# Ledger of designs, part 25: VH-VL binders against Jasmonate-induced protein homolog

Target 1, 185 residues: Jasmonate-induced protein homolog, of Atriplex canescens (Fourwing saltbush) (Calligonum canescens) (p42764)
Amino acid sequence: MASTQAMGMTEQQKKSVDEMVEKATNMGVNVQAQNSAVVSMINQTNVSMTFNENHNWSGSVVGTGYPKSIPTKQSRQFIHQGDAKDGSQGAVVYYGSNANGEPCGWLLAWCAPTNVTPTKPNRVYVDCGAQSKFDTISWDTIKAKLDVGPATTNFTDVDTETTIAAGVTSTGSFASVGAAFGLST
Key: E = the ipSAE of ESMFold2; O = the ipSAE of ESMFold2 at other seeds; V2 = 0.75 times the mean of E and O plus 0.25 times the DockQ between their complexes.

## First folded at step 11 (VH-VL; framework fv_iluzanebart)

Design t4 (from u1 with light chain Y94W; at its last look DockQ between E and O 0.63; V2 from the best seeds 0.72)
Fold by ESMFold2 at other seeds, look of step 11:
Structure t4 (fold): chain C 185 residues (1-185), chain A 121 residues (1-121), chain B 107 residues (1-107)
Amino acid sequence: as target 1 above (185 residues)
Amino acid sequence: EVQLVQSGAEVKKPGESLKISCKGSGYTFTNYWIGWVRQMPGKGLEWMGIIYPGDSDTRYSPSFQGQVTISADKSISTAYLQWSSLKASDTAMYFCARIGDKTSLHAFDIWGQGTLVTVSS
Amino acid sequence: EIVMTQSPATLSVSPGERATLSCRASQSVSSNLAWFQQKPGQAPRLLIYAASTRATGIPARFSGSGSGTEFTLTISSLQPEDFAVYYCQQYNNWPYTFGQGTKVDIK
């Protein structure tokens, strides 16, 4: 049966995403980030998550790069520096396991334009499920979805009981992206 | 030129199944989200969910999760809304609509003409 | 989900006069707001997106304003064809949500 999901964050997901946006904001202010996405991710699963891959449509990660792992119940951050024309647009995939020990993946994509306007807003796209779902990713398809995506969303994969929520907001000269990688109960 | 054309009105009894359709033309069907919107008689608009026909990525509003199935057949550029067991409370007008691209950015820019579903004994 | 509240429920105005419709979001939706017009027996029609940008083919008498939680649709000089129900819709968060509508009637 194909994966199905109800859209709409739970109170717990909203709280977690807000906390991650706040962490991203604090980091961006402290390092004086400009024209970038500061991304904060929390692992709300029962095992460590491992970095699988990234994709860049615009810009690139700076500093020490993408966190190689995110320990259970902990958060990790990175800064994705935008280019002059199109800002910061990228995606990451992390792998972990669900409650049954089945291999799963979580995908977070963001768009943080150089200049946020009413017709060029910040956007996110999220996905999760069985790890095999991420063996063959069409990045053109993800980009098409991201280009019309909301600023805040979630997805729950009922088959694996995995969930992901994310939000993005502008803070001064940078975007703050918060994401929660988790399991549905 | 760009159009969404829906299947005709339906009169059904409670407990029957139903699948209504929304056919897109004049654009690349697989590159746009298609949403479904319910309007109960004399009431406002309710967003039910969306599908990306290119990969069948389907997402539901919480009120409609488990109540309907959204699907698509990209080979004939058609999206579907279906019920396994209709209730009288499913009586409504149902619209399909496309979420635009760079030009429309997040807005439902093209709407189908609507399908009236009447469920009564 | 974000609750969109429109006021008034019904607005009675004379042709040639100005109509002002309000839409309030339960939390900030930035400028991610659209307005739709719906006439009896028809599908909704997109009027405004991005809070203030007119959709293709929409007359200049329609204008939108606002950001965050409060938004306004203004029709500067009502024409006979403008008597309809108007809906606001946020697209900041999935799921998208609509206001309950404002009916614009002839006074």
Scores: ipSAE 0.810, ipTM 0.904, lowest interface PAE 1.1, mean pLDDT 92
Fold by ESMFold2, look of step 11:
Structure t4 (fold): chain C 185 residues (1-185), chain A 121 residues (1-121), chain B 107 residues (1-107)
Amino acid sequence: as target 1 above (185 residues)
Amino acid sequence: EVQLVQSGAEVKKPGESLKISCKGSGYTFTNYWIGWVRQMPGKGLEWMGIIYPGDSDTRYSPSFQGQVTISADKSISTAYLQWSSLKASDTAMYFCARIGDKTSLHAFDIWGQGTLVTVSS
Amino acid sequence: EIVMTQSPATLSVSPGERATLSCRASQSVSSNLAWFQQKPGQAPRLLIYAASTRATGIPARFSGSGSGTEFTLTISSLQPEDFAVYYCQQYNNWPYTFGQGTKVDIK
């Protein structure tokens, strides 16, 4: 019997992403965020995840920076302050392991323009898989994909059975980004 | 001239394999997503999936996951749609299309002419 | 997956008259909405993107409006070459989805 995996977002993933968007919204309201992306990530894997790297196309992280770890079944947040012209555009990579203990990575990228318009919308890009997939990242390639990406998406890596889902919304003066890092098993 | 040129019409029997092609020219093939769209006889358009030829990043609509394989050979600027075992219900017109300019368009701006696939016993 | 619903299924219009086509999304797609025209035996042609922006080379008689879940394509003065099937498509969420189409027939 072969397992067929849908590449679209499940109702469980949608719920998790919506919860993370709400956490990001609450944080952004509390700190009166402006021209920024407020990012909330939940670790739905079985082990703690560790921060590997970030990339900035526009803007930079503020406050206490990127969470250095995300304990299993917990969420962590950060704020990425945008530049005046191009807003907040960045990416993060976290490492963890799959159900078999194999090293894996999760990549989240976002674009939150200073002024959201019909032709300059909020966008996300996601990827996951074996940790070695992230040894050499072409950030130009990620940017090209992000630039035409949707506001909500997901990806499942069949080989490692890892999955990631993310969404972004405008919540007044800032964008709320929610992401769920998980396993497809 | 920016264009996508697809392989010719196919007549196949159930159970046979098939690989149809979509060749891009007049632009940097590796910098744009290529999507495949099915149109069953007398029906509308269905998105099947997309590939980024630059790194072969491939994403499928849930309705088509496991039903087809999307691939690309960037050395010859060609994307492919493949079936390992055709069914009569695969009879349709198949289009490839490019997702538009990364800074100005988010929809399919350039389309291939279509490949008619007929599966009958 | 976002379901796109078009109405009417068929619209009979005389040349020179105004045609109004509707598209409804099952969830908000903001302004991430495109319209395509398809004539018999041809590939679709992009008309409108970002809900209301005309693609290059598209005549001014084509206009789009709406945001969120409700969208409209208007052809202000129908020409003989405009008799075709029209599709809306959302690109807010992967997977992208199309409406079922509205056929615009000569009356």
Scores: ipSAE 0.701, ipTM 0.871, lowest interface PAE 1.6, mean pLDDT 91
ESMFold2 (binder alone), look of step 11: mean pLDDT 92; pTM 0.940

Design t5 (from u1 with light chain S30R; at its last look DockQ between E and O 0.62; V2 from the best seeds 0.74)
Fold by ESMFold2 at other seeds, look of step 11:
Structure t5 (fold): chain C 185 residues (1-185), chain A 121 residues (1-121), chain B 107 residues (1-107)
Amino acid sequence: as target 1 above (185 residues)
Amino acid sequence: EVQLVQSGAEVKKPGESLKISCKGSGYTFTNYWIGWVRQMPGKGLEWMGIIYPGDSDTRYSPSFQGQVTISADKSISTAYLQWSSLKASDTAMYFCARIGDKTSLHAFDIWGQGTLVTVSS
Amino acid sequence: EIVMTQSPATLSVSPGERATLSCRASQSVRSNLAWFQQKPGQAPRLLIYAASTRATGIPARFSGSGSGTEFTLTISSLQPEDFAVYYCQQYNNYPYTFGQGTKVDIK
């Protein structure tokens, strides 16, 4: 009998987030990233994902920008360069489909302060669900949630059976962000 | 000034439904996460989940997902915890608490007084 | 999930003496650690967040230290009103988790 809800992060999600953080770390070291978030995302769904939208509270993407697509079972990366005062704080939304072919979205947000301290740590926020959930986004609301969020989190949308997990860590002068976009079934 | 006021103690039988409340005042209710914490008799604290009343974004601890429903009515600044079918093992003190909104603070800074729920035959 | 383990389970201390409470995380929680005090019949009260930052209105005799996996709450000169159970809580990873508590009794 098929489960309608998976509780907590799966073993695969934990492994995938750790791998994406490691991949982001290696990329950041190789390019000597500074005051930035290096973001690595893996698509663990059954369809290719397409970039929809970004938001910046502080900083901006550099290089070739946000990956326009993330093929099934593959990862893609980008670097978000922070501002001198407030570091790198941003979000991305990718669209895809669930197992039933319904349009869905995955949102990843991060906060990577210029100087990480106990009272200004790295943080992430995640969300997923029906694509219509992302038709109108209150970025102020997401920022308020992100500002008190954890360094590692996950979310599962019961209605669409989509899931997302993410983590962030400091690696010297930059933050490594790893995320896994997936299905809960 | 800032406070969370919870509904009164409840005595119930197994199988009954229950909805307890937590009303916030003295601050902008929709701008703060509200969490629920269980304390079974003689035991420690267990984080059950949180809700952001501004958009009803709700996150559960895995141990409580599917066991309770957390909800809010932002028009009356009230969060809720509810059971569709109580069990004797649900006997506990239940606290609501606010997570602070300062960019460096992620701790339960304001707590309700608690609601004792007793479920017995 | 991250398991938070507190020791000792019960600590007996004379008034005016130092109390030292330990909290260990099963994996690094960096400095995303809070301490709470709960007196009998009352709701918990936030003492410390960010491992070492005192919450507003908390007396200076309460101090927190540590990072990563090992944390300490110190009460430098125990007062009669400090009889309570103390809980640590990590907020590095969802789900957030509490330690099982340390009861501080007067000797």
Scores: ipSAE 0.785, ipTM 0.900, lowest interface PAE 1.2, mean pLDDT 91
Fold by ESMFold2, look of step 11:
Structure t5 (fold): chain C 185 residues (1-185), chain A 121 residues (1-121), chain B 107 residues (1-107)
Amino acid sequence: as target 1 above (185 residues)
Amino acid sequence: EVQLVQSGAEVKKPGESLKISCKGSGYTFTNYWIGWVRQMPGKGLEWMGIIYPGDSDTRYSPSFQGQVTISADKSISTAYLQWSSLKASDTAMYFCARIGDKTSLHAFDIWGQGTLVTVSS
Amino acid sequence: EIVMTQSPATLSVSPGERATLSCRASQSVRSNLAWFQQKPGQAPRLLIYAASTRATGIPARFSGSGSGTEFTLTISSLQPEDFAVYYCQQYNNYPYTFGQGTKVDIK
């Protein structure tokens, strides 16, 4: 009936998120990223995922933009350049399907302040489930949750058996965001 | 005054259902996460899960997933913790608490007074 | 999940003395760490968040320090009302886990 989430990352999810954080870090170092979020996402579902939308609270994507597609079992990356005052704060939604072929969505949001402090840390928020869940997103609500969210998190939608995990860390020059989009089965 | 006021103590038998409440006042209830924390007799604090009443986004500790239901009715600024079938091991004090805003970054900055649930024959 | 381990389990101190409580995380929680005080029959009270930031209305004798995996709560001059159980809690990862508590008893 109501969607429920198993809190805490499984060992598999932790490994996948750590790999994506490392991939984002390597990319950020290679391009000498500054005041930005470097985001790496892996599609651990059985079908290709397609980009649906983004939202910016501060900053914007640079380069070739958001990956339009993430093939199954592959990762894709983008760089979100922060503004001087508020850093990089944004979200993306990707669509795919679950094991039963039902349309589903995965939402990743991040907050990477220009200057990370104990009271302004890097944060992530995640959500997933039926595609219709993302027809009417309240970005103000997502922001409010993100602003007090953790540095690593996961969510599993029991109705669709979709799952998502994400983590963020900082090297001081930029934030590395890693996310794993998947199925709980 | 910002407050969380919980429903009164409960004495129940194993197998019975129960829904306890946590009413918020003095702030915009829908804009803050509300969490539930269990304290078994003589034991420490255990994080059970949280809900964002604005959209009912609910996150559970793995230890409590499937064991309880966390819900909210935003029209009356109330969060709930519910069991479909109580066990004797559910005997504990249950607290609700609010997670602070972005400027306070409190995990739980405001707490309810607690609801003692006793499950015995 | 991140395991929070507090030491000592019980700390016996005299009023006016300094109390130092330790909290260790099984992996880095950065500065996403809070301390709570709980007296018998009462709800916990937030003392410190962000590892070292004192919550509103908390007396200056309470201070927190640390980052990563090692944290301390210091009560610089213990008052009679400070005899309680103290919990650390990480909020870096869901689930937000508590330490098992340190009981501060009168010596």
Scores: ipSAE 0.774, ipTM 0.895, lowest interface PAE 1.3, mean pLDDT 92
ESMFold2 (binder alone), look of step 11: mean pLDDT 92; pTM 0.940

Design t6 (from u3 with heavy chain P62D; at its last look DockQ between E and O 0.71; V2 from the best seeds 0.73)
Fold by ESMFold2 at other seeds, look of step 11:
Structure t6 (fold): chain C 185 residues (1-185), chain A 121 residues (1-121), chain B 107 residues (1-107)
Amino acid sequence: as target 1 above (185 residues)
Amino acid sequence: EVQLVQSGAEVKKPGESLKISCKGSGYTFTNYWIGWVRQMPGKGLEWMGIIYPGDSDTRYSDSFQGQVTISADKSISTAYLQWSSLKASDTAMYFCARIGDKTYTHAFDIWGQGTLVTVSS
Amino acid sequence: EIVMTQSPATLSVSPGERATLSCRASQSVSSNLAWFQQKPGQAPRLLIYAASTRATGIPARFSGSGSGTEFTLTISSLQPEDFAVYYCQQYNNYPYTFGQGTKVDIK
């Protein structure tokens, strides 16, 4: 197989996102999650990732909060409890490094409406790149993109060779969000 | 009235560069994604990529990553599709389209009239 | 990448008759599906989004149905202005792929 790898979701990324959605689903079922987003993230980079910040448009994290670190090649989870009206809508940013040791960031945003309908679906937005990209985040801009976003997406930053993929599905009374934070080949 | 107006038809030779435009009016240009769609002669529609002019966030389909450049100049409410070196296989009609508000959920609700690009000889 | 497959490639239909167009996705796209109409020399026109919701200004004779992997566009009483090519598009996953189109011809 000497063919160039496609820049979109690779087979490995698709598998990883599906596995993270499954982990989120299993966790949500186990804790009987309601009106929430259960989020599972895997760090596929070569260094540990560190939590930088979060943002809430509706709802808030519950339990032990956002994982402060995600060790290399490991996954971590959290539950974001939704408001009665607008469900769970939030974002997280993690920092790490690319293959060259350059500081980088990964952003995951999600929208999990209280009641999913064809015109109010679950949505995700992702971004990654140099860490400095995340020094000045416009949360209003990200919300606008998220409000028209897909259920599954990815992004690759060519300059830093970082990549991120994410998907969201409904499972009974909660949404399962899976994300893979990684490096492009 | 919301509209997208594209630049005129182009006749080019292989190896030449080209930049075509899509100007939005009647809405806040920086608040909506603009997508580009190719239609080769007698063929269907192909998604090329999108840009969010407010911050220049740009996403490409796999088939077009590295083949074209999508950009925007928000000061004049204009998005661009650009080739550094045209090939005969780039001969097609190119549409820009706006991704609708949250009601439409990434459906293209407003389309430009199209720009015919002919690359021959 | 999600492959969208439309059938038939061409429909020949008399004015006033019913046209039924099919669109299949290679994996589930939930209800994140749109239908477009394109006439020769024109840009596409949004007909249906969210699988079954008519866009503003679209006549009631156009209806969409389906969820998951199988979708249908129905034109209940074909008018002369409805002879065109129809495309489905999924917007569940990037890239937002189109079907290859169904041409509706006058019989």
Scores: ipSAE 0.742, ipTM 0.888, lowest interface PAE 1.5, mean pLDDT 91
Fold by ESMFold2, look of step 11:
Structure t6 (fold): chain C 185 residues (1-185), chain A 121 residues (1-121), chain B 107 residues (1-107)
Amino acid sequence: as target 1 above (185 residues)
Amino acid sequence: EVQLVQSGAEVKKPGESLKISCKGSGYTFTNYWIGWVRQMPGKGLEWMGIIYPGDSDTRYSDSFQGQVTISADKSISTAYLQWSSLKASDTAMYFCARIGDKTYTHAFDIWGQGTLVTVSS
Amino acid sequence: EIVMTQSPATLSVSPGERATLSCRASQSVSSNLAWFQQKPGQAPRLLIYAASTRATGIPARFSGSGSGTEFTLTISSLQPEDFAVYYCQQYNNYPYTFGQGTKVDIK
């Protein structure tokens, strides 16, 4: 009788992440990005998302900065320029609402080393859930998880029915990061 | 010496509950992911899921989501795998394993000795 | 999820000979690949990570190669203690899937 809900990455999520990686790749090629993470995010929720905060372990955003808003069913991009030694390592948090109108947050973190090697690969970490989950963030804990994390991952918060998926790949001189912020229903 | 020590073998009947344990020592337990791996009799290894004991962040394989619960008690450096209602098909060896640190390995570098769970009527 | 396929299922070799084990991923896992050894009644033991890097304490006769979708474990001169089952595992994507194993038998 126990009620359970599948939490894995859907075929739609996989497709959306691949599309966002491709969009990031195209942007990075067009601007001749070097030693950076080019990040593309799609909002697959029913409301506009607003930027809450960022964190930098190395590098910084360039150009027009982090998108202040991601309209429903649309994507937005930014470029995070890496430091010479440690590359681009950062995180962003966006706020929105779930299907029931409850405040929620989505966190995307990435690691794009200056020189990708088998023992220092590109990595992502994701999280989502109630907005209050993001009132106090331990960036040291997120970094520890990110440092051993995969190149492609997802997470679903059962309580809020929010989900997030992300992937990162190398395109020569820069990393392409794609993420899908969504609902699991 | 870094170790993972699992609880002893279990013989159970279908429908019973079970919680098996994996105790870490010789390292900072809360700073490493712990995973659970199933090996059915005569078969290969299956990744079930992982937990970060520092904040209980838990990620499951689709095959095991809703079938088992992975948890941890960081105060005693112990991770758990539990079933609310065992099935005969749960008969297997269950291993816990640690994902290594960021500079040397991203794979399971330390394994527990395994817990044999036998479910039969 | 990423399917890992190992070949051959069983490899029969004599001590002192070279063994070559193959692992194929259904999509690129870059170099996020590990190899494990498991003897009967024992836990798996990490041999290789990052496709080609030996774990601490692993003898030099074990070597790994490959990237993307094709990987190889080579045991250059088999010792009596090397007769076991060997598994590859990708850790590029959750879930971190294993291959089905290659049994290395004596004779």
Scores: ipSAE 0.720, ipTM 0.882, lowest interface PAE 1.6, mean pLDDT 91
ESMFold2 (binder alone), look of step 11: mean pLDDT 92; pTM 0.942

## First folded at step 12 (VH-VL; framework fv_iluzanebart)

Design s1 (from t1 with heavy chain S104G; at its last look DockQ between E and O 0.54; V2 from the best seeds 0.73)
Fold by ESMFold2 at other seeds, look of step 12:
Structure s1 (fold): chain C 185 residues (1-185), chain A 121 residues (1-121), chain B 107 residues (1-107)
Amino acid sequence: as target 1 above (185 residues)
Amino acid sequence: EVQLVQSGAEVKKPGESLKISCKGSGYTFTNYWIGWVRQMPGKGLEWMGIIYPGDSDTRYSPSFQGQVTISADKSISTAYLQWSSLKASDTAMYFCARIGDKTGTHAFDIWGQGTLVTVSS
Amino acid sequence: EIVMTQSPATLSVSPGERATLSCRASQSVSSNLAWFQQKPGQAPRLLIYAASTRATGIPARFSGSGSGTEFTLTISSLQPEDFAVYYCQQYNNYPYTFGQGTKVDIK
């Protein structure tokens, strides 16, 4: 039977994304981030998540790089420095497991233009599901979706019962990206 | 010329299945989201969901999740909206629409002509 | 989800005069807002996106303004073909949502 559970972003997901945006904002302020995306991710699954890969359309990660793991119910952050022309545009994939122990992946992509305008807004794209879904990623396809994407979104994969939500906001000289990686159960 | 052409009007009975179509032409069909919008008689517009035909990535409004299936056949540049069991409350005009150019346009810029679906006993 | 509320429900205006339509979002949508026109028996037509950017082929008498939660569509000199229903739509948050519409009627 196919029963609709989530009515868009649940109240819990919204709280989690807002908290991650706030954490990214605080970090960006503390380090005086410029022309960058400050990204905060919380692992709301039941196992530790591990970094699989990243992609850059513009800019690159700085500092200590992408968090190698995100422990259960904890958050981790990174800063992605934008280039002068196109800002920060990138993606990350983390692996974990669903409630049945099946290998799963979560993909977060963001676009933080150097100069945010009404026609060049901050935007995000998310995806999740079986780990094999991420064996061959068409980054051109992800970019096309990201380019017309919203500032706040979510997705639930019915087969694996995984879910992901993300939001991005402009915070002065940088963008704050918050994401929640989770299970729909 | 960029256009979306929908299948013709349908008159159905409750419990019957239905699949209506939306064919895109004049642009690269697989590179743009296609959405479906419902308009019940005398009412406003309701966003039902979108599909990216290039990889069949499909996103539903919560109100329509589990109520309809959105799909696409990229080999013939066609998106579909389907019901496994129609209800009288499904009586409405259904539009498909494209989300605009790859960058800088985030709203439905091209619309199909609409498909009227009438479900009555 | 974000609720979009339009006012007034109906606006009676004479040809050649100015119409001002309002749209309010239940939370900020930045400038991620579009306006559509729908005439009887027709599909909607995109007028404005990014709150104030006119879509291709839309006459200059249509203008949009606002950001955050409050937005306005202005039609500076109504033509006979402008009597229609107008919808706002936010595309800041999934799911994308429309306002309930404002009908612009003659007189």
Scores: ipSAE 0.810, ipTM 0.906, lowest interface PAE 1.1, mean pLDDT 92
Fold by ESMFold2, look of step 12:
Structure s1 (fold): chain C 185 residues (1-185), chain A 121 residues (1-121), chain B 107 residues (1-107)
Amino acid sequence: as target 1 above (185 residues)
Amino acid sequence: EVQLVQSGAEVKKPGESLKISCKGSGYTFTNYWIGWVRQMPGKGLEWMGIIYPGDSDTRYSPSFQGQVTISADKSISTAYLQWSSLKASDTAMYFCARIGDKTGTHAFDIWGQGTLVTVSS
Amino acid sequence: EIVMTQSPATLSVSPGERATLSCRASQSVSSNLAWFQQKPGQAPRLLIYAASTRATGIPARFSGSGSGTEFTLTISSLQPEDFAVYYCQQYNNYPYTFGQGTKVDIK
């Protein structure tokens, strides 16, 4: 399946991702998170977003679980507790609509190793577009891309005019993941 | 025997189209990102974008968005870089390169030999 | 976009001596930093990834160090085949960016 061209992060996207990373960091510090990914997502679209699915390669969500809804212009958070060996590695998919009311999806994946090293860093992968793009997901393919992915990235789907940006960093004994789900126009 | 072999040098006029190729061998082509790097005469290296041939997931540097098309034909283990209308400023050496996956964190580990594109009026 | 700045632009070094090349990132790239060597008319070759890990087949005289924003490539005993241009590249933030290069010339 053809992917759309990626756009560079706008200054607004970078600021939003940084704010979500900071919010994740503050939450992780407050609860004294250990060997986990603390994830903060902001919905910058014009409609509420609904949780569709998750995938775990290692670890599992704790506490109140994945937010079932992310209201427009609001953020929601969760904590994903890592396994002893491979840390926290997972993905979430949220559904919403683009500016034209077409059904769309946003995918965020992260890798937060138990012990971050130069050859096993924190990583993210993002994707977005028409909702049908997410009807059949090859999690093995996403894992392969995530395993060589950067700590900060973005993607824009030209056809639906959707965009997503994400970043991950370590703070103490946990990783802070920030993501912005949005529209490119 | 892992290698990337690029198509030969091109001499073109402004306004012409062009598609150059990068054929991978000795590894599972669909499991690695392939990137394109430009080097203008006497200048440094510029990352243009990458493609994952397994599903055609394509990511571009903002500087090259809309300027080129990156594609792949996985049935023949080949990635492509193409222009719909060349400009004289497109004169450069173009490299393809593979992102390595040993331990999941490599930069470009295997490079093609380069394709010189000369665009002159 | 992360700007990678290399210094010096040109480094004159005698064979057998140590060469030290610097690379600075405009913001932290953690250890997601690679070094490449390029000789005239040739493709770049990967020397170092993950800031300090030598790529397969790279001689031990090449070493990398640093993290965050400051990185160094050291060639401990310069050989005739080491006179080339050296580039750093960050792969922490999309889009990935190269430094402008350091040319290592014979003194």
Scores: ipSAE 0.781, ipTM 0.899, lowest interface PAE 1.2, mean pLDDT 92
ESMFold2 (binder alone), look of step 12: mean pLDDT 92; pTM 0.943

